VH-VL binders against UPF0292 protein AF_0905. Designs and how they scored, part 42

Target 1, 124 residues: UPF0292 protein AF_0905, of Archaeoglobus fulgidus (o29357)
Amino acid sequence: MEDYKPFFEAIDELKEKSENGWVVVVEGKKDVRSLRAIGVSGEIVVFTGYASTADTLKDRKVIILTDSDAKGMEIEKGLVEALKTYGKIPDVEIKRKIFSNVRKEISKVEEISAFYEKISGIEL
Key: E = the ipSAE of ESMFold2; O = the ipSAE of OpenDDE; V2 = 0.75 times the mean of E and O plus 0.25 times the DockQ between their complexes.

## First folded at step 19 (VH-VL; framework fv_cosibelimab)

Design ac1 (from ab4 with light chain A30D; at its last read DockQ between E and O 0.96; V2 from the best seeds 0.92)
Fold by OpenDDE, last read:
Formats: sequence, C-alpha cells, structure tokens
Structure ac1 (fold): chain C 124 residues (1-124), chain A 121 residues (1-121), chain B 112 residues (1-112)
Amino acid sequence: as target 1 above (124 residues)
Amino acid sequence: EVQLVQSGAEVKKPGSSVKVSCKASGYTFTDYHISWVRQAPGQGLEWMGRIIPIYGEAYYAQKFQGRVTITADESTSTAYMELSSLRSEDTAVYYCAREGYYGKDWYFDYWGQGTLVTVSS
Amino acid sequence: NFMLTQPHSVSESPGKTVTISCTRSSGSIDDDYVKWYQQRPGSAPTTVIYEDNQRPSGVPDRFSGSIDSSSNSASLTISGLKTEDEADYYCQSYDSSLYGWVFGGGTKLTVL
C-alpha cells in the first residue's frame, strides 16, 4: 500500500501556513473549493494574470499551488518570475510535496479533496 | 479596450525573411501570452508558436522549428514573429493572438487584424 | 502529437440546429479543454466556446459545446441558426508535448 503520510504532512503544512497568513495562489475556483474542503482556511487567490496576480501579493507570504501539469507549471514559473520583481520568493515546495508523494495519482488541485477523502476514509 | 495591432502587409522574395510586429494595448502585457497563427489563402488556421513575455520563453510548432523566431519587448508591449527562408507556400495572413486566462484555462480571446505576407519571385 | 479532425462543411436552414464535430486522433479529448472559434469572411477569428462548454461574454446561448469521451470528440452545436452564423468554425486544444496549440481543419457552415 502507498504511504500517504508525506501527502498528509504536506497538507497539514499547507493548512498551518494558511492559518498563519500565507496566501495560497491557485488556478481556478474549483481549486478553491477543493482546498476549503480539506480545511485550508486562509486567503486563497485565483490567478488572473502573471503580473496582476503578483502585484496583489507583493507584500504577502505566498504559496503557489497550481496544477501539476504543463499549464500549471507555466503559471507557477510566471508567477515566480513576476513575484521576483518585488523581491518575493514564493513557496513552491508544498505543491511539490503534495503531488510527488502521491505518485501523481492526482495532478490537479481540484482533485485534492476527493483524493484526501478517498485515502483517509474521512467524509469531507 | 484590449487591442492587438499588427504591422502592414509584406511582399517578399523567396529565401528572404519577414518580421511582423504585434503591438498590444489595453492590458498589462506580461499578464498573458501571445501566439502567432497563420492562414494560407482558402486554408485553415495554423498555429506557429507562442511567447510568454513574463519570462521570455517561446515555443514553436515543429513545422517551423529553426525558421521562426518569436520575441517580445515588454517596454513597448510588442511581440514579433520573424520567419526566414521564405517560400511561396508561406504566403498567408499572419495573426497574433492574446492567450487570455479565464476560468481555469487559456484561450485566444483577442486577435490582431492580420498581416498579409506574400512570397513570390 | 495529435490532430483534430472536423468535417469540411455543414449546411442547414435558418432556425434549425447544426452540430460540428471535432475528433482528436490520439490521447484523450478530456486531456485538455476544447475551444471553438468562429471566423467570418475577411475577419479574424473570435471565440465562441472555451473550456469545452463555456461561452465568452457576448456569445449567444444558441452556441453550446460538448464532449463525447467515447468517440474522443468535441462538438459545437448551434441552435436557432441565423444567417449571421455563416462562417468557418475551428476547434482547438492544447498539446502538452508540443507546448502549444492544435487547430482543427475548420468547418464551413453555410446557412441555406
């Protein structure tokens, strides 16, 4: 059986940082719903463009949690570049931990809640 | 109002190069992407390549690899497409298009007016 | 890499419903959202559908998109056909291996 402990630890880290004022950037509204369902309670920002999104976050601690696919990687890279202009280094490691530790059983942030429910047996 | 304004029509000889410009306005240039699409007379749309201005990477269709160069100038909010070693079959209307982001995806939400490039001996 | 295949032409009378198909040659039609563009003669294309079935602002609800996973195809349906709908229609999808876009061959819609 797959060891999902690292996945849950990454999720816990996400929730903890979120509660401590870190802003989570996602691609779409479905992602927001998925993260809320698993207990992410802090501010979540939906991507609206590289520079514009970065501008809204220039004074914040930022977690970039885009999809683990080609498009999500582009968005992540662009956001990192945009935030760099403000001297901001976002957390891109939580994303890596979340998806790498589940052997890519899921690739989209919107899938996280359903996956979480499935492997934990907890109804969300 | 978002606008993409392209440079004027070109007439070129085979073997020469053409560089088409696409000036963007009405939005933050580095928010989105620019794609180039051509359309030969009476033919369909053909994607040539795209650029991501925020970090300057370009991607090209295999058909045009080594022959097309797409660049962007943030200071002027202008994208460029240069096609070299022109052939008669390169005669087409060339479009730039903005890849805008909506929902959870990109699509070509604004287009330039097109630039006719005619290649003939 | 994949191709998107569309019928070359379709025709129908005003007020009727027409459907244009777009079949993906490899991979799954569900791997990426399908877009549809309308191009009237002498004009640049405009978007009528994105994310398989979403309409941009200003696009009439007569236009709808759908996906059929079993046939690996997308469809553009235009109900209550109007003369102004006469145009070429192109489907489009993203190819992650290409890091770029693929267009269908286009379909000429004639309103009889």
Scores: ipSAE 0.924, ipTM 0.959, lowest interface PAE 0.4, mean pLDDT 96
Fold by ESMFold2, fold request of step 20:
Structure ac1 (fold): chain C 124 residues (1-124), chain A 121 residues (1-121), chain B 112 residues (1-112)
Amino acid sequence: as target 1 above (124 residues)
Amino acid sequence: EVQLVQSGAEVKKPGSSVKVSCKASGYTFTDYHISWVRQAPGQGLEWMGRIIPIYGEAYYAQKFQGRVTITADESTSTAYMELSSLRSEDTAVYYCAREGYYGKDWYFDYWGQGTLVTVSS
Amino acid sequence: NFMLTQPHSVSESPGKTVTISCTRSSGSIDDDYVKWYQQRPGSAPTTVIYEDNQRPSGVPDRFSGSIDSSSNSASLTISGLKTEDEADYYCQSYDSSLYGWVFGGGTKLTVL
């Protein structure tokens, strides 16, 4: 049996932080829909550019949740650098926790909701 | 209005180097990326490399690895491409292009006017 | 590490429909989005398709893009062909292994 406990724990942590004022940054609108489907209820912002996105988030607690692929890592790195100029350190570890044990099955944030349904048996 | 303005045409001898500038205006320079593309006379588009100005890393096509250097100066909103050890096959128009972000995709949404580099003996 | 192959030229009459293919040599066409660029003589290219099938603002809806996963290819389709569509067309995709871009060889579209 595949052990998906770390995946579910990371999703729970994401939802808890979202409920407590952390803003989640994603790559696109399909990612927003996927996160809403699994119960992420707080503010979600779509990336529009490194400096411009960071400027809108400079006074907020931030989770960067981009895809677990080369382009998603580029966006993450650039957002970290942009937020650093405001003295802000975003959470990049929740993404690692979500994908670390499931990267062979999914790598995109938009895939999370369907995958969650598949392995949990819960209709979203 | 977004503009990318490139430096003027160059005539170079074989074995020399050329450095082309690309001055960006009308947007936040560190929001996006810059690519360099060349086009030899009568030929297609050839991607040379790119830079991500917010953290200054550049990536190059294998063909140009070791001969091309791409840099960016955030304070002047300017990208540069330097091509060394020039030969006649390097005669081309050199473009810079902004990699803009739309939906979930990056594409070259604004291009410089092009810089003709002629390499002849 | 992959190539994008396009026909060298295509031609069609005004009012008709033309399709320009773009075939990926290795890996999957579905791995990254395909873009299409139009270049008229003496000008820099402009984008007509991004995200496989999306049009930038100002691009006429007679331009459309599609993906055929079974043939590992993308296509640009221009319906209601106009003489102003005479140009070179390039497909482009991202190569994640290189952190870089690949252009197709280009297709010269002639409108008779």
Scores: ipSAE 0.883, ipTM 0.928, lowest interface PAE 0.4, mean pLDDT 94
ESMFold2, look of step 19: ipSAE 0.875; ipTM 0.928
ESMFold2 (binder alone), look of step 19: mean pLDDT 94; pTM 0.952
OpenDDE, look of step 19: ipSAE 0.921; ipTM 0.957
ESMFold2, fold request of step 20: ipSAE 0.883, 0.875; ipTM 0.926, 0.924
ESMFold2 (binder alone), fold request of step 20: mean pLDDT 94, 94, 94; pTM 0.953, 0.952, 0.952
OpenDDE, fold request of step 20: ipSAE 0.920, 0.918, 0.920; ipTM 0.959, 0.959, 0.958
ESMFold2, last read: ipSAE 0.880, 0.877, 0.878; ipTM 0.926, 0.921, 0.924
ESMFold2 (binder alone), last read: mean pLDDT 94, 94, 94; pTM 0.953, 0.952, 0.955
OpenDDE, last read: ipSAE 0.922, 0.921; ipTM 0.960, 0.959

Design ac2 (from ab4 with heavy chain K104R; at its last look DockQ between E and O 0.93; V2 from the best seeds 0.89)
Fold by OpenDDE, look of step 19:
Structure ac2 (fold): chain C 124 residues (1-124), chain A 121 residues (1-121), chain B 112 residues (1-112)
Amino acid sequence: as target 1 above (124 residues)
Amino acid sequence: EVQLVQSGAEVKKPGSSVKVSCKASGYTFTDYHISWVRQAPGQGLEWMGRIIPIYGEAYYAQKFQGRVTITADESTSTAYMELSSLRSEDTAVYYCAREGYYGRDWYFDYWGQGTLVTVSS
Amino acid sequence: NFMLTQPHSVSESPGKTVTISCTRSSGSIADDYVKWYQQRPGSAPTTVIYEDNQRPSGVPDRFSGSIDSSSNSASLTISGLKTEDEADYYCQSYDSSLYGWVFGGGTKLTVL
């Protein structure tokens, strides 16, 4: 479990930022459920398109938390580019910290809650 | 209303190039992707490649790598597919399609009307 | 890389139920959502199923999709077959190694 300490720290950072007004962008509703289950309480926005999603978030602090796979990376990159149009720089590091510290055991945001339970032994 | 309108039919000689256009309307062009799919007479659908207009990267099927170029012009909401070194086997209807996002995934939700490209000596 | 294999053709009488299979050659069919497209003669394809079993607006509930991990295949089922259902049907899935899409070979559905 000690090896997953960075993972839990990343989750804590996510929760903290979320509570402080950061908007988390995810790919789908299952991702929302997973993040809610681990205690993310702030606003979560589901991706609907690069420009449109960016427009809705142009005045917000944004965390991009898409899947750690090909499609998720594309969505992340596109959102970054779209938000850049508004001079916005989103947080993409939390995603990196989360998935880089799970040894590729999970790649989808929807898997985070189950993985959290598995590693921590805590039922959510 | 979302529409993809493609350029007209082409007749080409072997060895030449063809560039097909796909003008998108009814939505924000940079929201989604554009794919190109061809269909030879009596054959199935064959994916050629796609472009992500928001940051301009294109991906190609291995079969067409080095021979196809897909581009997008945001100012005109138009995607292009250029195929070079044409051969008779390239005779087909070429479709552009929007990759729309639903749920947590993409699918080809709108298609152009198709462009017939005939390659013959 | 993988391929998607479909039967070349299927046929059935109106009112009956038909199933079209789509088998993935490698990897898991569950690795990516399967889409199904309908193409009537002389027309561009249209989506009938996305995310394995979801129907776009306007697609009747006679159309349904499923996956079977044991056979590594997806299936399109059309119940209450109508003459207007006569078309070619293609399955599709995303190949992350290609950063692109793979179509099945297509299945011609004939309504007898």
Scores: ipSAE 0.917, ipTM 0.955, lowest interface PAE 0.4, mean pLDDT 96
Fold by ESMFold2, look of step 19:
Structure ac2 (fold): chain C 124 residues (1-124), chain A 121 residues (1-121), chain B 112 residues (1-112)
Amino acid sequence: as target 1 above (124 residues)
Amino acid sequence: EVQLVQSGAEVKKPGSSVKVSCKASGYTFTDYHISWVRQAPGQGLEWMGRIIPIYGEAYYAQKFQGRVTITADESTSTAYMELSSLRSEDTAVYYCAREGYYGRDWYFDYWGQGTLVTVSS
Amino acid sequence: NFMLTQPHSVSESPGKTVTISCTRSSGSIADDYVKWYQQRPGSAPTTVIYEDNQRPSGVPDRFSGSIDSSSNSASLTISGLKTEDEADYYCQSYDSSLYGWVFGGGTKLTVL
């Protein structure tokens, strides 16, 4: 009844892209720690403002992984707009895939590592 | 050296409108958000609305819906608040404030000097 | 939509500790971070607490913030009270239904 396969597949996709040069943008330092704990090994950037963050990422492949709530969507929308001025389209679908089937349990990126440990049985 | 400089005091008649400007400097205007807050004499702070300049979308408190319009001009780093159908109860100091981002939270880190709007006949 | 309720006034002597409460009317106080602003007469507000319990640079550590989920409230605590702390204090939180902000009614702190 509780099918977490899509969640794990989305996490695997995130880790694969991170290993292959995609930069992940998050809201804060606790999000960085959470993603590192589950094995995201590539570059992770913390949001500091729409234009300033986009400028640092203008020549990069980008995944936006902000919280699945109103404020996280505001940041996502603003970053998409800011990156558009450089002709870049960030990945916003991995976030949707991660949270779509677990939204009743978690909505914040910082919660991912503890939740992953809980449902997988893997000690992190 | 972040500054928000507002337009000067205004005296208005009931039924008219007022447009207050807020010129930002010392930071990249599209990095952050702008809120508008008013304060009637001797009273508390009242949030009116906000704008996210990078994509130009504004949001309003229910009390002001239909009477307030908030806009931003990226080319001049200026936000505007227009309040229409003025009444004497709209007499207040009107502030713009920057919503700065720190840690993982937004808060009003810089405020304009305030613009007194007096509505009287 | 929710409201944030604060006491109208509080007072205390220099050197003592005062606590200002901020109670959320519906939904959880933990749904969003609470901010606290200080406003002296004739001036624009300034921030003393953000992210529930963080201090901006330059705010002394005698200002602290806390959350009490059981009473659905936030608190601003000022220890070692100084006469310069006499001001109005406002709590603030985000309301996702408005994509906007809610201020508490404000509390006048009098330093006796």
Scores: ipSAE 0.841, ipTM 0.916, lowest interface PAE 0.5, mean pLDDT 93
ESMFold2 (binder alone), look of step 19: mean pLDDT 94; pTM 0.953

